# Ledger of designs, part 2: VH-VL binders against Protein cereblon (ohgt)

Target 1, 230 residues: Protein cereblon (ohgt), of Drosophila ananassae (Fruit fly) (b3m1f2r157to386)
Amino acid sequence: LSRVPGVDYLEHILFPGEVLPFMIDGSLFDDEMPGLDGLIFGVGFPLMQPPEDNPHKLYGVTCQVYEKGESGRQLVFYKSRALQRIVINCDDIQGPPQYIARNPTSKCFSKVKILPEYFLPEPLKCVDMGSMSRFRDIPSMRDKYRRYQLSSTPWPADACQEYAYEEIVERARKKLEIHKIDTMPRCPIQLSFWLVRNLHLTEKMMRLTFLTDSVNTRLQLIGSTLKEES

## First folded at step 4 (VH-VL; framework fv_temelimab)

Design a21 (from tA5 with heavy chain Y105S)
Fold by ESMFold2-Fast, scan of step 4:
Structure a21 (fold): chain C 230 residues (1-230), chain A 124 residues (1-124), chain B 106 residues (1-106)
Amino acid sequence: as target 1 above (230 residues)
Amino acid sequence: QVQLVQSGAEVKKPGSSVKVSCKASGYTFTDYYMHWVRQAPGQGLEWIGAINPSGGSTAYNQKFKGRATITADKSTSTAYMELSSLRSEDTAVYYCARVETLPLSGSGSYFDYWGQGTLVTVSS
Amino acid sequence: QIQLTQSPSSLSASVGDRVTITCSASQSISYMYWYQQKPGKAPKAWIYAASSLQSGVPSRFSGSGSGTDYTLTISSLQPEDFATYYCQQYNSYPLTFGGGTKVEIK
């Protein structure tokens, strides 16, 4: 549980890696205002449906300021980049969230929890046949499926992931310009967020890909969308 | 469309308790904090406390802590403020007012809608 | 607790006058909020987040300020503007209001 200075609210979902530009009116601050370079702040999404078990929670991201520019005599331009998914505690009525018109320099701190990014390679997934894979979800066939997995020629976890990424990359390549493909990250975590940012997904898919803590699940959801358009 | 309708005026004896209601309509009750503010005759505004109807968490002005109890009933979209051990100086108009829990950017947190007020007179 | 001091406590003005009300906080705050109250009525939200006008508020009203000092200005006073104006902070609990400024007919 940590607190971050200020909370901004966006009418859309901001994924890790996205740039959030904003401007501050310098006249709103004391002469002794500290510099904002490197400042980490929270951004909440009011339109994101909260978890059923915690309807008082608001999803969001942390952002960090990385660039400053001067604009006009009183307006200062900043660029920030989203870093991590968070949950903001909206049930704490003490010290309500403050939002200062498109800037994170509120004097209010909100209690937040940083959400993890789980990536679990599936060592035997690359050797599954379609007809055998479907049996893992049938209790009477579970032992046969496990036996099949154990007896199959094992692939290293990284080899199976390499194959899955190659398939996703090939499908995304057909939809995206070369310039975008050239910026595609190799890290699975970054790749999952990069794909969401660069593909036109439905609102449902945007929400599902943001809400999952599993990078594997996020990539599978994206991959399913790409397959449906084939 | 948004309305906060409070219960009617009450006359109470010193030492008794009063419970004022505030019925909300025209919006999602759990999306707004409900605050209570009083105003003695000819005087300014004084904050009593608030409740988050969503989680039930409350906050009180220390001056009223132990005497004021704020509650909310989600099924009827009604907030309540009960003040015990009444004294003559508690004679005031009591207002409910809402504050958005997730305000729009640039709006901050403020009392955007107020109830009509409930006059509570404490006399022997 | 954050103490809000409004000045003046009351003023007399004529229709068409420019009126300025000030509110000073005992410590720096993010934004100030203003409410208009007419006799026998509940307060109405008037200016929020220091300078934003509530829907329905005439453009002759404006708010400004930062840190500890905030102002509400009426550029050309109209008959319907005679009321008491309160500043309020939402920076920390307990929430506090200024003492009010009564704008009266001259």
Scores: ipSAE 0.006, ipTM 0.471, lowest interface PAE 10.5, mean pLDDT 76

Design a22 (from tA5 with heavy chain L104F S109T)
Fold by ESMFold2-Fast, scan of step 4:
Structure a22 (fold): chain C 230 residues (1-230), chain A 124 residues (1-124), chain B 106 residues (1-106)
Amino acid sequence: as target 1 above (230 residues)
Amino acid sequence: QVQLVQSGAEVKKPGSSVKVSCKASGYTFTDYYMHWVRQAPGQGLEWIGAINPSGGSTAYNQKFKGRATITADKSTSTAYMELSSLRSEDTAVYYCARVETLPFYGSGTYFDYWGQGTLVTVSS
Amino acid sequence: QIQLTQSPSSLSASVGDRVTITCSASQSISYMYWYQQKPGKAPKAWIYAASSLQSGVPSRFSGSGSGTDYTLTISSLQPEDFATYYCQQYNSYPLTFGGGTKVEIK
């Protein structure tokens, strides 16, 4: 379990990579304004259904502050970026009375579990080369065997990913503005979150894509949405 | 469930002081700033000031600085706004309104719930 | 102080009309907030973060804008929409409101 300060509740689902701006009113802040650069805090989504095995769990993300807008004691604006999906156990919230961490400046801490991102490259379905190896040593068949060997050599797993990405990229190009396409990542984990952030998904699809630990499943869900609109 | 209930209408003479109360219920009093806003008859809204009930920190509009005093009592979940040296131009409906102390997407710092208003009439 | 200018100051429209109210700030702000006030009642939170509807606000309302210019739009005016609408900034002290736009239904 990691300990993350400042767990608060958000009415929307945030995916990793999404910007979460917030403001601190320094004029009404009881203590001196803390330095928040690089602060990591937690954000929970009460609209997400908790796991059935434990109704006291809450889904969310970690966010890290990366930019400060205004300076001085008055209104100070910050930008943070969501990093990782988490589960918060509400029974483990610790801090001041009521044990609820509400904001990034809170001295409260909540125990959270970082959710994994599983990605399994699908292997190429290759034709068995065993039957063709008998032709290796026949001079008249050597050229045919060499051509077969080259065409039947499985691509590295990374190449298979690039073919899948190419199809997803082409479908996304038809729905997205040109300038956004230039920022599309090739890493499957980042791509899955980037697509959710940049495509207008239904509430059901947002929930399904957030809840899966499988990057492959997330990409398939997104791909099915792109296919239906094509 | 959230309610802000203000004290009743008052009639005051020029030069006197008035103290308006705002009793909060249905939420944790210290999780929200309490602001005061007034509205003269037929006019727009004018911000007076605010308090953080948790620590008692206050902020005031310069126009009211020295005349307005905002306080809060955590034991009764009640905020107060006292305005001194009253003149006829202070005749207005006075509202309390809450603001969440740290809304996360930078945009929730607004008056999400308001009291019903207290009419203060200054007449000789 | 940041000055907020609303236009128009008043308008009359029929049920079913599209109504647009504008609010211009004297300097760039991060977000605009909108309140609805009916005669004899306290203002109600209506739109926050320039474009997010407060819980319970009908979907016919929308907000847009950035920088210095913001708008509130009613796509199909209803009788219950008769009210004065105020914009507000929370970028700098003192907090300021627009002069209000009174929407009268014919």
Scores: ipSAE 0.186, ipTM 0.580, lowest interface PAE 4.1, mean pLDDT 77

Design a3 (from tA5 with heavy chain L104M)
Fold by ESMFold2-Fast, scan of step 4:
Structure a3 (fold): chain C 230 residues (1-230), chain A 124 residues (1-124), chain B 106 residues (1-106)
Amino acid sequence: as target 1 above (230 residues)
Amino acid sequence: QVQLVQSGAEVKKPGSSVKVSCKASGYTFTDYYMHWVRQAPGQGLEWIGAINPSGGSTAYNQKFKGRATITADKSTSTAYMELSSLRSEDTAVYYCARVETLPMYGSGSYFDYWGQGTLVTVSS
Amino acid sequence: QIQLTQSPSSLSASVGDRVTITCSASQSISYMYWYQQKPGKAPKAWIYAASSLQSGVPSRFSGSGSGTDYTLTISSLQPEDFATYYCQQYNSYPLTFGGGTKVEIK
């Protein structure tokens, strides 16, 4: 078993929602093959370079078996779907060095942290000062306009931005094949991963979109890629 | 291609210290933990401890904690195990062995390559 | 501390015999590993992750087991199989080995 240092193949990254098919040779079992229906297992990405602030961490996903197929040669094919992003700290030698095992017949459990998906659907909106400019030219309204300008508690600039979800969706529709548009998820969390799976993103963008815990940030990163290509 | 080459046999007096080296070649030194295991003549295998050359973190068997010190030099791809306050019962062959830090899926963690061993004899 | 108990501690068998070595852990573990050691030599990785043969290990060797009980089997013993076999766990620190099983050919 070898590892290639300094080489990163992002085609090895699985995003939630992707299908991971695998095969088990039934002839390797003395008895009846163990039941794998609904089994949840982990998949790590050893070739994914960790960020500088998190060296020695292995990123991956959990996968769940949802379908079984058989061939006449004792070969059993399974389909699994990636569900959640995870991370393992590979530098912790003080604890049990149990790493992720993707062999679903294994009873090996690795120490993993499930990474959260944060979504803020409606950020605070900035007050439009343009509507107040009309009052500046009315003598009785100048004091009101001036008082707004002298307000002691302004809203933070970052809280004034509107969520650009619909714009991102529209830009994505222009890049997607017609037959894929009808399968686009309505849930923003699922959509963020679906867009990564169905758009041709650079390796850098795939890494950035995988590593963010913010669904809003992931969608904005995707949108930025679409804007640059436009 | 992969080799772990250990330093030569040592004869030490009780109460002294010994430092055994293990020089790695044929692979990326920082991609594998380096473990130390000993075996007294005619007896079984006993784990001493390990180091992660990448981060420098170490783990020790409580039996050897305070007496064993494991270090690694990335520039020379060499791991060291120093054992202090030697007693006659420390007479053993000392082995270094590597374990992949990011094992391939389903393979687990195991000693895939071992050094040839260093005999340490503690006698007056 | 996970204690590993190997049975038997030694055995003598004829060429062609089927040999079974067992290793029992004091608590459930994910995988068992097996090493072959010949006199005067370093141990060699033999079976990893309970049932996978290390590169170069003859197909007459097999490993099985899960939980607390694991087995190494030699289907048809050969002269070169004379050695001591050790099981080992990597589930928790300190890492521990079984006491070894010495296989002697009659």
Scores: ipSAE 0.006, ipTM 0.464, lowest interface PAE 11.1, mean pLDDT 75

Design a4 (from tA5 with heavy chain L102Y)
Fold by ESMFold2-Fast, scan of step 4:
Structure a4 (fold): chain C 230 residues (1-230), chain A 124 residues (1-124), chain B 106 residues (1-106)
Amino acid sequence: as target 1 above (230 residues)
Amino acid sequence: QVQLVQSGAEVKKPGSSVKVSCKASGYTFTDYYMHWVRQAPGQGLEWIGAINPSGGSTAYNQKFKGRATITADKSTSTAYMELSSLRSEDTAVYYCARVETYPLYGSGSYFDYWGQGTLVTVSS
Amino acid sequence: QIQLTQSPSSLSASVGDRVTITCSASQSISYMYWYQQKPGKAPKAWIYAASSLQSGVPSRFSGSGSGTDYTLTISSLQPEDFATYYCQQYNSYPLTFGGGTKVEIK
């Protein structure tokens, strides 16, 4: 099949790492229910549609089915996880609202482009010397703060990036419950998406953070939002 | 293979202290919180507290605050739980268990591996 | 603190039976976790994030629920499944466990 029943369209933006649950009613099929374990499919976001001068593109994510649940009544529950940001060629998508599915039984596939994640060596933002004292009492930062406090050497660019990163992490910890904080990834790429998912940003900010290919820029945008709220 | 190996059974007198160890192997010690949970004979599970071996930060169940001290030694990949001012109701099996510090999104935080347990008996 | 109430406290079942145990939280939580414990042994991680099976857990086990109510189901009970099952929350400190459900042979 060229479409996955029950996942025709999304009204909101999904970021990599987010779970998309869906159900399929097996009673709608005359034959056996298609096997969906491990299936990778695409979902588009109307909120992210390009300007009218390029109406044939739709932004979205790939999702992979990782779990099948029982439900009785021929209802089959699936869980999928968003993996990668994509842009979809809408010309190849069937049905409104448009979406894409990569079905192993189908010989027709919609054309998609995987959007890369760049973690550039560009510093997020250098924290001044007065601000550095606030990290003294943070356990994860204490040893690093002590090392640099005792140094007469100018702060290196990587140290500034490290402290900017940890400042964002500590601001997020103050706003989030323990169970969410414990799921916070240490990889900057995954962290940038995790923060967007858990901080409940405005639609405009979610759109900006989704469209950014730079992890550093995404973290800066999130950091600015955290400062405005505190 | 991931292993958490705890110290042997202890018999203590009321008013004394006990220090239980938990030696970790098969993974990066500083990538996981180490928690302590106890279980009185025939009873359920009760959380005592936790430590982040990376920075040494701790969290305690208020019921045990002031009596329990949790520490970690990165050089030996060993966590410790010391409980002071022991009473007969502290007789229990004490478990260490790990929790990933930064798990993959959607996995949540849970005790994925447990030590074998250390029986602490408090009697006169 | 978040209180977790498991029901039933114990149940007797035969091999092949469908077994359901429930865990109710005193306030809404994001995820529930389940542990299996056999007599004289340490608990084992069994179900995490409400519905995900730990590696090595047989597919006859399933978890479901959201908010305050969560369920662990065994579709066809096997001899090795006789154990005590505990639910647990990681939403706030102190971490708390349910009272346990002992699944006994009938």
Scores: ipSAE 0.000, ipTM 0.406, lowest interface PAE 20.0, mean pLDDT 75

Design a5 (from tA5 with heavy chain L102W)
Fold by ESMFold2-Fast, scan of step 4:
Structure a5 (fold): chain C 230 residues (1-230), chain A 124 residues (1-124), chain B 106 residues (1-106)
Amino acid sequence: as target 1 above (230 residues)
Amino acid sequence: QVQLVQSGAEVKKPGSSVKVSCKASGYTFTDYYMHWVRQAPGQGLEWIGAINPSGGSTAYNQKFKGRATITADKSTSTAYMELSSLRSEDTAVYYCARVETWPLYGSGSYFDYWGQGTLVTVSS
Amino acid sequence: QIQLTQSPSSLSASVGDRVTITCSASQSISYMYWYQQKPGKAPKAWIYAASSLQSGVPSRFSGSGSGTDYTLTISSLQPEDFATYYCQQYNSYPLTFGGGTKVEIK
């Protein structure tokens, strides 16, 4: 994909929670440097296919500057953090407040669509009971098998869901360094992005995990990758 | 497509001044610093100075401070470098080159695109 | 000012050879940048931030290094690679370039 003028491009996919550092020449940038602290700007990804095959729309993230450092006499280092997944409309250039800066220095603004993060409780698939499962296939025994299953303590959906996520977390812990595990979030939304940031995924998996609005689907995709490798 | 197009070659007498232009196209002019670098025949590259087209802030190599003046015109997306009190040792090809004002830390600051160069010959 | 020393100043090599060019800074710097220049032409950005290839640069080129010592390597020299290569720093003003390494065909 060709670059669109005035849009910041990153040649890899940046996920929410990831740090995007950048460096400014303080000798030449002095007149605008005070305005950078807390600035929110958009970053597009040319490696992602445009939504709806529209070349003037880009997938990306919003980033916010949160820390200013200084190095040398002329270089000033900033840290920004990716916040939200977005779609950037490169054809629609206007001013604030509905628009996010494409490039902090150009003062160009684009309309962006913030992509949602859906998390929905999802029960695990039904698992047949051990030796009793074969009675389901016998016509005269089907009712007895059904009653046997129904008489067992009902499994709550949240308990089944907790088992699936616990398995993913346990598999991830086996692949990651101890100091990284200490920073692992417990919230599923943050966890899904944290796992993508800290595991080495293929380009295909990174695209799939970025494009899904479903946190459950993202975690399942990550879990699938962990099972294939382990 | 990004292009930096410089003015044509000039022949000047010692003590005169020369003003070289660099017209930018294919990108947002104010998103990049414009630097000037020269190269004497058969020699290496020497940095002269730079300008931020957005605010007009400039930086100069002390060797050229007082003789070089760098300016930019946002309405025409054109940068200029004027060098006064020319001497024979100022004979060189003069290049404009851009540097991103907002580089990602991993990218650093570097001359990603250069003009074609302008030969300035100082002789009597 | 930060001085950049390139070694060698020139070298003669044949197609298919592995070529290594070094650049040493008088002070520790964060990143080194490399430019390719062919006779009568403007320099072209080649390697930025020590190890990243500019768009369109063949994969046979690589850059490495940190602190004061940096290297540009061509794994298998091709005819189009004969040029002068310059290192450059953007750590301190004045911005400085190395003396250049001329890669000649032999």
Scores: ipSAE 0.215, ipTM 0.597, lowest interface PAE 3.0, mean pLDDT 80

Design a6 (from tA5 with heavy chain T101D)
Fold by ESMFold2-Fast, scan of step 4:
Structure a6 (fold): chain C 230 residues (1-230), chain A 124 residues (1-124), chain B 106 residues (1-106)
Amino acid sequence: as target 1 above (230 residues)
Amino acid sequence: QVQLVQSGAEVKKPGSSVKVSCKASGYTFTDYYMHWVRQAPGQGLEWIGAINPSGGSTAYNQKFKGRATITADKSTSTAYMELSSLRSEDTAVYYCARVEDLPLYGSGSYFDYWGQGTLVTVSS
Amino acid sequence: QIQLTQSPSSLSASVGDRVTITCSASQSISYMYWYQQKPGKAPKAWIYAASSLQSGVPSRFSGSGSGTDYTLTISSLQPEDFATYYCQQYNSYPLTFGGGTKVEIK
């Protein structure tokens, strides 16, 4: 497998929901791509540095263009919003990447895979003591019930709810400024990305939260960060 | 159901070439790399090379020094591995195995499904 | 080229025993992959990304490790576990496998 030489990456990871302004040399547009007029999906040049685990894979986002302007220098200015996480195989990139750090000099095309967002609304919970009460009346199970009841290392309900969706939201509300809280989305998928965009996370945590397909895992990682900050 | 079905056993003379096929079914052929791995009798596994059926790009183990040629036919969902200038040391079972082209994070790249193997015997 | 050293090359164990096999890489890698091969059969994906079990693999199997040292463990050996296990890296080309560990009963 070959690598794409001279790829420019964004210095910061771009998450779904973020606004990305960019400029393209109008001379790059022709009959095949007459311009990014109106709504364009699959603009994947906001790529992050490849993961150490998969150096031949490039991760990024699709962007939707919502505003366009032109300059006298034959530059076309766009305002876009990141929509979906994607991954690209370096081997599938045709031509130099279309990236923002420099004016692109040629077209670039690649096969992309849109990454899924999985969310389970009912998180894993600790076993309720009441659920164990059915065993207290069974002679062979009575000792197990008593051991559970007297456990020196109990797993209390509060600990099990530490990374539950509702707990993460409440921890974030205590951490964030009021004006930001007013813009907090209600959808867990959108919320997971919104939290990453609005919290001060380390580069490692941002990469980890970006690369997971599980919204529950992303929220748990964010919750872990909030817990460390108390 | 994912299946990789390889061509039948071959007996070849030294100096000849052999072309083994691997027909894929049960998935989108162009979403997975196809790799070739061999195993000599009583020996371990040895990687030969791979192809990306989508773009046709290939990678080879330098040990096979241009003797191996891997190709793919998208219309029939079939990958091929041709090995030329056969020697007795090339007697082995040859396997095809797939690797997801764009795996989900945390899954990595690995041989999730293998063909049944093709025994190639090189004898005078 | 990344060299994988697998140990032991073979072992004999009884049903119910805890079996541990190790794989050491000549340089740091992100993930190790394990394959099970029974006599006369193709290898089967067994453990991927160091610690994830392939669908259908019994829970008595586990994988662990990071960097250069990785381990496959069988907590309670069963008759159907009699096979040769191979580790493999996908960090760098050429792709390489360990020499294999043959798990024999008795």
Scores: ipSAE 0.000, ipTM 0.450, lowest interface PAE 14.1, mean pLDDT 74

Design a7 (from tA5 with heavy chain P103T)
Fold by ESMFold2-Fast, scan of step 4:
Structure a7 (fold): chain C 230 residues (1-230), chain A 124 residues (1-124), chain B 106 residues (1-106)
Amino acid sequence: as target 1 above (230 residues)
Amino acid sequence: QVQLVQSGAEVKKPGSSVKVSCKASGYTFTDYYMHWVRQAPGQGLEWIGAINPSGGSTAYNQKFKGRATITADKSTSTAYMELSSLRSEDTAVYYCARVETLTLYGSGSYFDYWGQGTLVTVSS
Amino acid sequence: QIQLTQSPSSLSASVGDRVTITCSASQSISYMYWYQQKPGKAPKAWIYAASSLQSGVPSRFSGSGSGTDYTLTISSLQPEDFATYYCQQYNSYPLTFGGGTKVEIK
């Protein structure tokens, strides 16, 4: 798949030791710490149960954001696409994951890097960018969130997964029937889409952020949209 | 140490009800489901139902729906299973067993600790 | 409901023998779980998620399988292994168990 001229892809991937550049520089969000609810959600999968023989397999879903060029607040459209296959044969994937375009005024980075999912370390297969939004909102984790933002230190995948599971366990135990809880996926990306469907947590956990010049735009990732053809 | 301690054996008449208790210790009671399973003499295992002690939500095997009631008391870390309209075929050892509400990667959902069992005999 | 069929229902074996127990599900499931029960005692968790041994279970035990067919194998039977073994599914409610396989001394 080719890039459309003039379009900035909001596609990203975390490499070992890598974090999104704007996550380590909170100054990109003016005088306020941004909160991780504004994370770009570039790799995940829509409302699907884990495979029978591999519940922790990462499924690829990419989002493309188109800037309309209106004055005032930017009007941004997004389009979600599922990767054809993510495991063994790269020829079946619709295209390589891409970092978002970097513009000096937006401070977003663009990189083209080919990384077959089967070459990623196990922790990266289940990284859920949306779950890191809880770091800001959990008092014990707020200082770690600020340190990771300011020091370019990679966040441990286990910490993000642990606190996402803690939050979900607390909410699910109080609200859901046992058989419903038993359907919860263990992979954080799958779990995030399960949460959208079963607990309606879209607004807080599954946000996309696109920065242009001095204007920022937040998009809510809506799980039902990912079940429809473009 | 994790322990599940059940109430003592009971002898009941047909048509009556029995209430079996299961007291948990050595772990956070609300982090685990409590399931109930029975075993008739010389027979296999049969699932009755379960409770989430945190929210009180329950699930039942359709075979026991309307006769079985599972409850939990967080203040005493105790789960209960009450079975009504008893018949001779309800004579069995009744077990409580815990299941983690969410499990670590690769561990799955399974009955990791069981109570010692409570024999319920239904006879005239 | 998912029905589990174990075979054999009983077997006689000597210390040192290789023992294999099979459990077949009426429909495809993600994982099978196995429990060991000795006479007069509660069942003990033995193998979870098809192939993972519970803490304290000897390495002579192994589990394998996927879909509808699962097996428990004892590579070299010991005296303490004489027990009844039950398979169990946690794929859907109601939870179901196999009929059990009694491993008896020859």
Scores: ipSAE 0.000, ipTM 0.433, lowest interface PAE 14.4, mean pLDDT 60

